# Designs tried in a protein design chat: miniprotein binders against Catabolic L-serine/threonine dehydratase (CHA1). Part 17

Target 1, 359 residues: Catabolic L-serine/threonine dehydratase (CHA1), of Saccharomyces cerevisiae (p25379)
Amino acid sequence: SIVYNKTPLLRQFFPGKASAQFFLKYECLQPSGSFKSRGIGNLIMKSAIRIQKDGKRSPQVFASSGGNAGFAAATACQRLSLPCTVVVPTATKKRMVDKIRNTGAQVIVSGAYWKEADTFLKTNVMNKIDSQVIEPIYVHPFDNPDIWEGHSSMIDEIVQDLKSQHISVNKVKGIVCSVGGGGLYNGIIQGLERYGLADRIPIVGVETNGCHVFNTSLKIGQPVQFKKITSIATSLGTAVISNQTFEYARKYNTRSVVIEDKDVIETCLKYTHQFNMVIEPACGAALHLGYNTKILENALGSKLAADDIVIIIACGGSSNTIKDLEEALDSMRKKDTPVIEVADNFIFPEKNIVNLKSA

## First folded at step 6 (miniprotein)

Design m36 (from J23a with L63I E67I L70I)
Fold by ESMFold2-Fast, scan of step 6:
Structure m36 (fold): chain B 359 residues (1-359), chain A 81 residues (1-81)
Amino acid sequence: as target 1 above (359 residues)
Amino acid sequence: MDPEVQKRIDEFRKRVEEVWKKAQELFDKGNTEEAMEILLDLYLEIMKFYEETGDSRFLDIAIEVMIRIIKLEEEAMRKSQ
């Protein structure tokens, strides 16, 4: 595909005695540096084809993210030769603004946080286009069925790569992925459904402490909204998960793990040193379970045999440099910061709770 | 209000404090899994009554138990460093 790459599925040998065979799906090798090329690329491409075949209007792409989602939208538009406008919050780092602009996209800086940037995009940019000439393609960072469909393509590749290596999918005992808003998780579930594997292969969703909306929603038995995000893993830093994510977690064998920021940053730096690859905290959270298989086994509720396979999605991302990670780790080691109580940091949208635990 | 429902609400509020005290004692002794299990069992029992009655007071008590479980899990994570 023009908007995303087929990425390799390769064995990863973590230091120490292996309790299982780890494979990484290398989504960091996507054109935008993250798995978001698949989903956002699919949304843009499908929408543009539909609009162009209709022939009444020209497609233009609009996104409101200074992070991996905005960069994925801009990258897809560069590859498809489509006009692209990205609205980013005022706190967006210059290097991310520059990366997006370097694709050829227009970048507008507005709003204190994502919701304000998104409101500006809708009310001051999209609302003022000539709707007789231009049909807008709006790109949400995760919450769209075409995005989930695009992400599901990674399961097609995983199944084909295992078959090509003469490995039975029955040996796969888990898929580990990071969870922010749940777009990646939704795509993995949809891919597994396509192959009849969703009831057989558990997914271990990983979050960091301070952005663990998914974990908290599952424990409480209803979607919650975090009042603020305090984790270094800003790519996981959504206040809510998609409704589909909560529904899939209720239906399928889903496990939830929360890792501390310090451990994640140490994992990112350790991975960079050992494997010569820079990964951001969101990616490092999932990879941490390869370094600490006891956490993984506890999440799965079973011990792993040496011939069992665990697939980790190396989701990628470009939000942090090595220098950023080193500075964050140094800051954490020196500062005595108050502990955040998650019970005081979330809002219940509704009091209609559905019990997630089987009788 | 149904007097039997009010009696059950009062019983659950009392049990939350009793089970919480026992859970803290277990946690302090290093029996973290058992501490979590007794709290989760209480949560599920209260949620069953919420599902049967639709009375939001059961939901409020269940949420209080879940908040305490989350706090205890966060403390366990911090101590494991």
Scores: ipSAE 0.000, ipTM 0.175, lowest interface PAE 17.8, mean pLDDT 84

Design m38 (from J23a with M36A I69L E73L)
Fold by ESMFold2-Fast, scan of step 6:
Structure m38 (fold): chain B 359 residues (1-359), chain A 81 residues (1-81)
Amino acid sequence: as target 1 above (359 residues)
Amino acid sequence: MDPEVQKRIDEFRKRVEEVWKKAQELFDKGNTEEAAEILLDLYLEIMKFYEETGDSRFLDIALEVMERLLKLLEEAMRKSQ
């Protein structure tokens, strides 16, 4: 596809005693540097083809994200020769703004956080286009069925690559992926459903402490909304997960793991030094389970045999540089600062008691 | 201070301790979802009185319940890893 690459599925040898065969799905090799090229690219391409076939208006793409989602939208538009406008919050790093602008996309800086940037996009940008000439394509960072469908393509490739290597899918004992809003997780489930594997292969969803909305929602048995995100893994820092994510997690064999920021940063730096590949904290969270198989085995509820296969989604991303990671670790290790427990950090979207117990 | 509001505050403070004890017993038996749900139900009930009265003492009690809920969920997460 013009909007995403087929990425390799490669054996990964973690240092130390390995109890299973690890394979990484190298989504960091996508055009935008992350798996989001698949889903966001699919949404944009399908929408643009429909609009162009209709012939009455010209497509333009609108996104609100200063992170991987905004960059994926801009990258897809560059490849498809589509006009693209991305609205980003005021705190967005200059490096990310520059990356998005370098694709040819227009970047507008507005709002203190994602919701304000998104409101500005809808009320001050999209509402002012000439609706007789332009049909807008709105890109959400994760919550759209075409995005999940696009992400599901990675399972097609995984199944194909295992068959080409004469490896039985029955050897796959788990898929490890990072969870923010749940778009990646939804795509993995949908891909597995296509092959009749969703009820057989467990998914281990990984979050970092301070952005663990998925874990908290599963433990409570009800979707929750975090008031504040306190984790360094900003790519996982959504206040809510998609409703579909919660539904899939209740239906299928899903496990949840929360990793501390310090351990994730150490994993990112370890991986960079060992394999000469820079990964952001969200990606490092999933990879941490390859370095620490006891955590993985505890999540799965069973010990892994030498012939068992675990697939880790190396989801990619460009939110942090090596310098950012080193500075974060320096702050944690050289300063004797108390760990701040954030009390009262989630609410329920519905304030009505009756609605909290409803399906 | 309104005597009826004070009575309700005293009742909620007593119920926080009762519900917390029950939640810890449920958690110790592995019923984490049930433990979290009874704490959440109490939190929402207290918040309704805060909305009706505007008296910040109800908010203070509700936030204490939420703090205990978060503590229980953090402990559950440590045990699952």
Scores: ipSAE 0.000, ipTM 0.174, lowest interface PAE 17.3, mean pLDDT 84

Design m40 (from J23a with Y50W S56L)
Fold by ESMFold2-Fast, scan of step 6:
Structure m40 (fold): chain B 359 residues (1-359), chain A 81 residues (1-81)
Amino acid sequence: as target 1 above (359 residues)
Amino acid sequence: MDPEVQKRIDEFRKRVEEVWKKAQELFDKGNTEEAMEILLDLYLEIMKFWEETGDLRFLDIALEVMERILKLEEEAMRKSQ
């Protein structure tokens, strides 16, 4: 693809006695450094084509993210030679602003939080374009069917790579992925559906404590909205998950795991030491299950045999440096992160609860 | 309308069909990467003319090439199953 790479599926040997065969899907090797190249690239390409078929207007891309989603949009636009404007919150690190600007995208700094930056984008930027000449392509960080479709392409590659290595998909006992808003999870499910594997292969969705909206929604039995996000894994820090994510989790064999920030940062540093690759906390959360197979086995509800395969999505991201991770770990050891009680940190959307339990 | 711009538009429309046939031949022989690369090269060449001229007809042709790239990507995924 123009906007994303076919990434390797490689056997990964974690330290200690292995209980199973781990394979990582190296989404960190995408052009934007994360899996988001797949979904956001697909949205941009398909939207641009639809715009031209409907009229003689020029597509222009708009995103409101200083993180992986904004960088993925800017990277795709650089590759496609499409104009791109990214609005980022005031707290966005200079390093991320510079990375986005270096693609050729216009960056506007506005708003204290993502929602304020997004409102500014819609009311002060997109609302002022010349609608006779320009048709906007709005890039949501996760909640769009074209994004999920794009992410589903990683399952096509996984199935192809297993076949090429003469490995039966019947040996795959689980796929581990990090969950923020659920775009990655939705893509994995859709890819598995395409191969008739969604009812067979369980997905273990991993969150960090303080941004565990998915876990809380599953426990309560309906989508919830968090009042605040307190985790260091800012790439997972959405207030809500997509409705499709909740529906898929109810339909298929999905497990939910919450990892503490301290364990995630320690995993990121261990991974850097052992494999010479810097990963952000969101990615480290999924990789932690490769280092701690007891958590994985507890989530799956069964012990893993030595010939069982577990695939971990190394989702990538560029949110931090090694120094950032070391400083965060030191800070956390000196000051405990507040425990967020499930009952105190969420509100229910004003929607009727539908009992989705199969009769 | 500039006659030279119209000539360039007509030349690109013809090249889209020629490059598409070449890409399909490469794809059918299993050389998917080379098929995608010649289409991408054409796409970027046409986009450069859109950037230089501002003429939306170049953008229309470029996006037709992009649609054909997506068509081959979808077909490649189906064949890998």
Scores: ipSAE 0.255, ipTM 0.730, lowest interface PAE 4.7, mean pLDDT 87

Design m41 (from J23a with L59I A62G M66W)
Fold by ESMFold2-Fast, scan of step 6:
Structure m41 (fold): chain B 359 residues (1-359), chain A 81 residues (1-81)
Amino acid sequence: as target 1 above (359 residues)
Amino acid sequence: MDPEVQKRIDEFRKRVEEVWKKAQELFDKGNTEEAMEILLDLYLEIMKFYEETGDSRFIDIGLEVWERILKLEEEAMRKSQ
């Protein structure tokens, strides 16, 4: 595909005593450096083909993310020769702005956080286009059926690679993936549904403490919205999950794990040292379960046998350097961590919550 | 399965019910802030054990406590009417 690569599924030998056979799906090898090339590329390509076949207007792509989603949109547009405009919040690192601009995309810096950048995109950029000449393709970072469909192509490749290696899918005891807004998780479920495996293979969704909207929503039994994100894993830092993610998790065998930021950064640096590959915290969260099989076994509710297979999605990401990770870990080790009042960080949709410390 | 971890989980599940009963008594008497503090203290203690063990069952128990805090917040809104 022009917009995404088939990535390898390779045996990963974590240091120490192996309790199971780990395989990584190397989404870090995608054109944008993350799995988002699949879903966002699919949305853009399908939309552009439809618009071009209609012939009445020209497609232009609009996104509001300074992270992996914005970079994936810009990368796909570069490959498809489509005009692309990305609006990013003011806090977006210069490195990410430069990466997006280097694809040929226009970058506009506006808004204090994603919601303000997205509002600016819709009201001040997309609203100003000549709607007789241009049909806009709006790219959400995760919440779109074409995005989930694109991500589901990972399962096609995993099934094909297992077959070509003479490995039975019956040996797969779990798939581990990081969860932000749930687009990746939705794609994995849809891929498994296609092969009749969704009711058989459990998915372990991993989040970091401070952005664990998925875990909190599942435990409370209804979707919640976080007021702020306090985790270093900014690629997982969405205030909400998609409604489809919550529905799939209730329907299928889904387990939820929350990892501390310190452990995740240590895993990222350990992985870089041992395997010569830089991974961001969101990716490190999933890989942490390969280093600590006790957490994985507890999530699955059973011990893993030596011939059991666990697939971890090495989701990738381009948001940090080794130096960024080292500085983050050093800061965590030196500072006293304040007690965070968790009561202040959640709201229920359509509900008023009183801050009892202020009442 | 670690027997010592299982013992701690069982102890926390028992303490959640004990602390919840105490919190409801305090809340019913109008001592809302104190009710919230004892629940929050328990939540933070449980989360510390999650940090030490990596066992997600401590997250499960902690979020049960958190759900009860949110329930008392809703009841406080009703009382203020």
Scores: ipSAE 0.000, ipTM 0.137, lowest interface PAE 20.4, mean pLDDT 84

Design m42 (from J23a with Y43A A62L M66F)
Fold by ESMFold2-Fast, scan of step 6:
Structure m42 (fold): chain B 359 residues (1-359), chain A 81 residues (1-81)
Amino acid sequence: as target 1 above (359 residues)
Amino acid sequence: MDPEVQKRIDEFRKRVEEVWKKAQELFDKGNTEEAMEILLDLALEIMKFYEETGDSRFLDILLEVFERILKLEEEAMRKSQ
């Protein structure tokens, strides 16, 4: 595919006493540096082909993210030679703005948070296009069926690679992935459904403390909205998960793990030192379970045998540099760093509350 | 205000304290999953009455229960690593 790569599935030998065989799906090797190339690329490509075939209007791509999603949209547009406009919040780092602009995309800085940037995109940018000439392709960071479909392609590759290595899928005891809004998780489920494996292979969804909306929603039994994101893993920092993510987690064998920021940062730095690969905190959260098999076994509810296989999605991303991680770790070692309690950090979605009161 | 709704609110406020004490006892004995289950069961029951009545006082009680669930969850995470 022009918008995403087939990535390798390779053995990863974590230091210490091995309890299972770990394989990493190297999504960090995608054109945008993250798995988002698959889903966002699929949405853009399918939409552009449909628009171009119709021939009445020209496609233009619009996204609102200063993170991995915005960069994935811009990268796909560069590869497809499509006009791209990305609106990013004011707090977006210059490095990310420059990275997106270097693809050829237009970057507009507006809004304090993603929702304000997204509102600006819709009301001040997309609303002012010439709708007779331009058909817009709107890119959500995770909540779109074409995005989930694109992400599901990684399971096709995993199944093919295991078969080509003469490894039975029956040996796979779990897939570990990071969860923000749930787009990656949705894609993994859909891929597993295609092969009749969704009821058989458990998924361990990993979040960091302070952005664990998935864990909280599952514990409560209702989707919730976080008031504030307090984790360094900003690429996991969505206020809500997709409704489909909640429904899939209730239907299938899904486990939820929350990791502390300090442990994640230490894992990122350890992984960089040991394997010469820089990973952001969201990716480090999933990889932490390879370094700490006890957490993984507790999540799965069983001990892993030496010939069992666990697949970890090395989801990639570029939200943090090594310098950012070192500075964050130093800050956490100081007692003056503000601690924000998460106990009161959620609400029920406003629309649901209104509907309940009107009933 | 419906007198039946007020009676239900008073009953739930009393039960929150009773269930919380039982949950802490279970948690202290290492029975974390059971402690979480009884709090979640209470939360679901309160949610049902909030859905039926639309009375925000049920929502206030529900949010207090969820805050206590999260506090136990945070403590359990700190202990287990």
Scores: ipSAE 0.000, ipTM 0.118, lowest interface PAE 22.0, mean pLDDT 83

Design m43 (from J23a with M66F L70F E73L M77R)
Fold by ESMFold2-Fast, scan of step 6:
Structure m43 (fold): chain B 359 residues (1-359), chain A 81 residues (1-81)
Amino acid sequence: as target 1 above (359 residues)
Amino acid sequence: MDPEVQKRIDEFRKRVEEVWKKAQELFDKGNTEEAMEILLDLYLEIMKFYEETGDSRFLDIALEVFERIFKLLEEARRKSQ
């Protein structure tokens, strides 16, 4: 595909005596450095083809993410020769702004956080286009069916690669993936559905403490919105999950694991040392379960045999350097981080739209 | 195990009715935030027992509390219209 690569599925030997065979799906090797190339690329390409075939307007792409989603949108637009505008919050790291600008995309810095940047995009950028000439392609970071469809292509590749290695998919006892808004998780489910595997292969969704909106939504029994994100895994730092993510988690065998920021950073640095690949905290969260099989077994509710296979999605990301990770770890070791109680940190989206204190 | 779990279930079912009555009284007095808080606290406590035991009966009770939370939120929304 012009917008995403087929990535390797390779056996990963974690240090120590393995209780299972681990395979990593190397989404960090995508054009944008993350799995988001698949989904966002698919949305952009399908939309652009539809608009161009209609012939009445020209496509232009609009996104409001300074992270992996914005970079994936800009990268896809560079490859497809499409105009791209990305609005990013004021706190967005210079490295990410530069990466996005280097694709040829226009970057506008506005808003204190994602929602303000997104509002600016919609009210000050998209509402000012000539709607007779331009049809906008709005790129949400995760919540769009074409995005999930694009991500589902990784399951096609996984099934193909296992078959080419003479490995039965019946040996796969779980897929581990990081969960932010749930776009990746939705794609994995859809891919598994295509092969009749969604009822057989459990998915272990991993979050870090302080951005565990998926875990909290499952415990509450409905999607919730976090008031604040306190985790260093900013790529997982969405206030809400997709409604589809919650529906899939209720329908299929889904497990939820929350791990601490300190453990994630240690895993990122350990992985860099052992495998010479820099991964950001969101990716490290999933890989942590390869280093700590007991956590994985507890999540699955069963012991893993030596010939069992577990696939971990090495989802990638480009927001952090080794220096960033070392500084974050040093900071955590020197400070007691304040704990926000879950009950104080969420609201019910759509259902809590009144001032309840004055009702 | 089962008799002790049954005792906890019976205790939670009784507390759901007691907390619901208190929540409705708070709501009727305009103390909607406090009403929601006591229901949410109960919901989270029951969910913790579900996570520890794996017994779906705790999940059933927790979801009943959640439905009542939803009912109060809808009533609050209706009053704001």
Scores: ipSAE 0.000, ipTM 0.125, lowest interface PAE 20.0, mean pLDDT 84

Design m44 (from J23a with L63F M66L L70Y M77Y)
Fold by ESMFold2-Fast, scan of step 6:
Structure m44 (fold): chain B 359 residues (1-359), chain A 81 residues (1-81)
Amino acid sequence: as target 1 above (359 residues)
Amino acid sequence: MDPEVQKRIDEFRKRVEEVWKKAQELFDKGNTEEAMEILLDLYLEIMKFYEETGDSRFLDIAFEVLERIYKLEEEAYRKSQ
């Protein structure tokens, strides 16, 4: 693709684990540093082409994320020479603002958190464009079918790479991925559906404690909305999951694992030491299951044999520096982590409005 | 309408067909990435003229090229499986 790379699928040898064969899908090697290049790139390309068929307005891309989604949108727009405006919350680090600006995108700083930045984008930026001249392409961080379709391309590559290595897909006993809003998970399911594998290969969705909306929704039996996100894994820090994510998890063999922030940060630092790659906490959450096969086996409900393959999605690695991770770990060791009871930290989302037209 | 702009539009429409034929030849020979790259180069050149002129006809031509890139990417993936 012109907006995302084919990434490697490579053996990863974790120390002190069961003898199962681990493979990482290296999405951290995408142009934007995360798997988001696939889905967001697909949304932008398909939307631009759709606008061209209408033939009346110029496309402009709008996103409200100072993290991986905003950077993926900006990177795709740089590649496609499309105007891009990203609204980021006030707490967004200068490094991320500079990275986005360096693509050529306009960055506006507004709002205390994502929802306020997104509201500002919609009401003060997108609402004020000349709708006769400009057709906006709004980039949601995860909740869009074109995004899920783009992410599903990683399964095409995984199937191709296993075949090229003379490895039967029947040996794959699980795919491990981090779950924030569920865009990645939705893409993986759709890719597996395309190959008739969705009923056969379980997905283990990993979250950190304090942003585990997916786990809580599954346990309650209904999508919930968190009042606060208290996890260091800001890339997983969404108050809600996609409705499609909940539906797929009910339909297919999906397992949910919640890891503590301290364990995740320790995994990130261990990974940098052992494999010379800096990964962000969201990525570290998935990789933690490679370091602790007992958690993975418990989630799968079965022991892994030496010939079994587990694929872990190494989803991204640009949000934090090694210094950031070390400082976060030190802070956790010096202070008690705030405890928020799950029952006190969620509400039920409002039902969707259905517009009915009668003749 | 500026005669120079019209001449450039006509030149780009002709080049789209020429570059498309070359891209198809590359694709048929298995050089899919090179095929997509020459199409992207043309797309970006046309987009530059849109930025300089503000003439939406350059966007129309550029996005026709972008659609052809997207279809070629889809075909390449389908073929590789």
Scores: ipSAE 0.521, ipTM 0.850, lowest interface PAE 2.4, mean pLDDT 87

Design m45 (from J23a with M47L L59W M66F L70M)
Fold by ESMFold2-Fast, scan of step 6:
Structure m45 (fold): chain B 359 residues (1-359), chain A 81 residues (1-81)
Amino acid sequence: as target 1 above (359 residues)
Amino acid sequence: MDPEVQKRIDEFRKRVEEVWKKAQELFDKGNTEEAMEILLDLYLEILKFYEETGDSRFWDIALEVFERIMKLEEEAMRKSQ
């Protein structure tokens, strides 16, 4: 594909003695640095082909995100030679604005948070185009069937790579992925459905404390909206999940894990040092389960054998530097300074993690 | 509190200071790679005990070692200007 790369599925040896075989799907190697190249690229490519074939109007792409979604849209447009306008909130880091602009996309800064930027895009940008000449392609960060279809392509690659390595898919005991709005999760389910595996392979969806809309929706039994996001994992910080995400979680064997911000940042820094790859908090949340197999086993409801396979989606992300992660951790430690732990208390992460199977 | 766990924590805290001193000596001599390697070896050893016990104190000690690794890496980059 022009808009996304086939990424490797490679054995990952986490420090210490492993109870299972971990494989990472290296979505961080996508053109935009994240899995979003697949879904957003698919939406843009399919829409542009349809519009160009119709011949009545010219396609133009519009997105509202200063994060991975906006960069994925801009990157796809650069590759497809399509005009692209991205509206970003005022708090968007200069580094991300520059990355998006460097693709050739127009960047407009407006709104205090995503919803205001999105409203501005629709009301003041898209509503002002010459609708007789231009047909807009609107890019939502996660909630679109073509986006989910694009993400599902990673399962095709996983199945093919396991076969080429002479590994039975029956050895896969779980897929671990981070959940924000649920676009990645939806794509994984759709890919598994294509191979008749959705009822067999459980998905462990990981969120951080303070942006755990998925976990909360499953507990309450209906999609909920968060008024405020308090997690530093901003890529997971959506106010809602897609309705399809909730329906899939009710239908299939889905487990939900919530991890503390501090543990995630520590995992990001640890992974960066050990494997020479910078990952953002959302990616670190999923990778944390490779470092702590007790949390993973608890979520799955079973112990893992040495020949069992667990696939972790290394979802990527390009918004964070090592310095950003170090500063975040330093800030958290300053807040924790007044608290003293009693020496005879043991902290087991699995007792502080919420694990919920959808029913 | 398990007496063996407490003994191991005390041993690691002492070794962090000993290994750090050795790493600084190696770094001062220009052997940055060896300095980083002995710190990384200690870091991985402590993480193994965190994984086995789930006791966050092992993670806190490992993170102290990791921070010192990052400090030396930053200093090495600055010197290579």
Scores: ipSAE 0.000, ipTM 0.109, lowest interface PAE 21.4, mean pLDDT 83

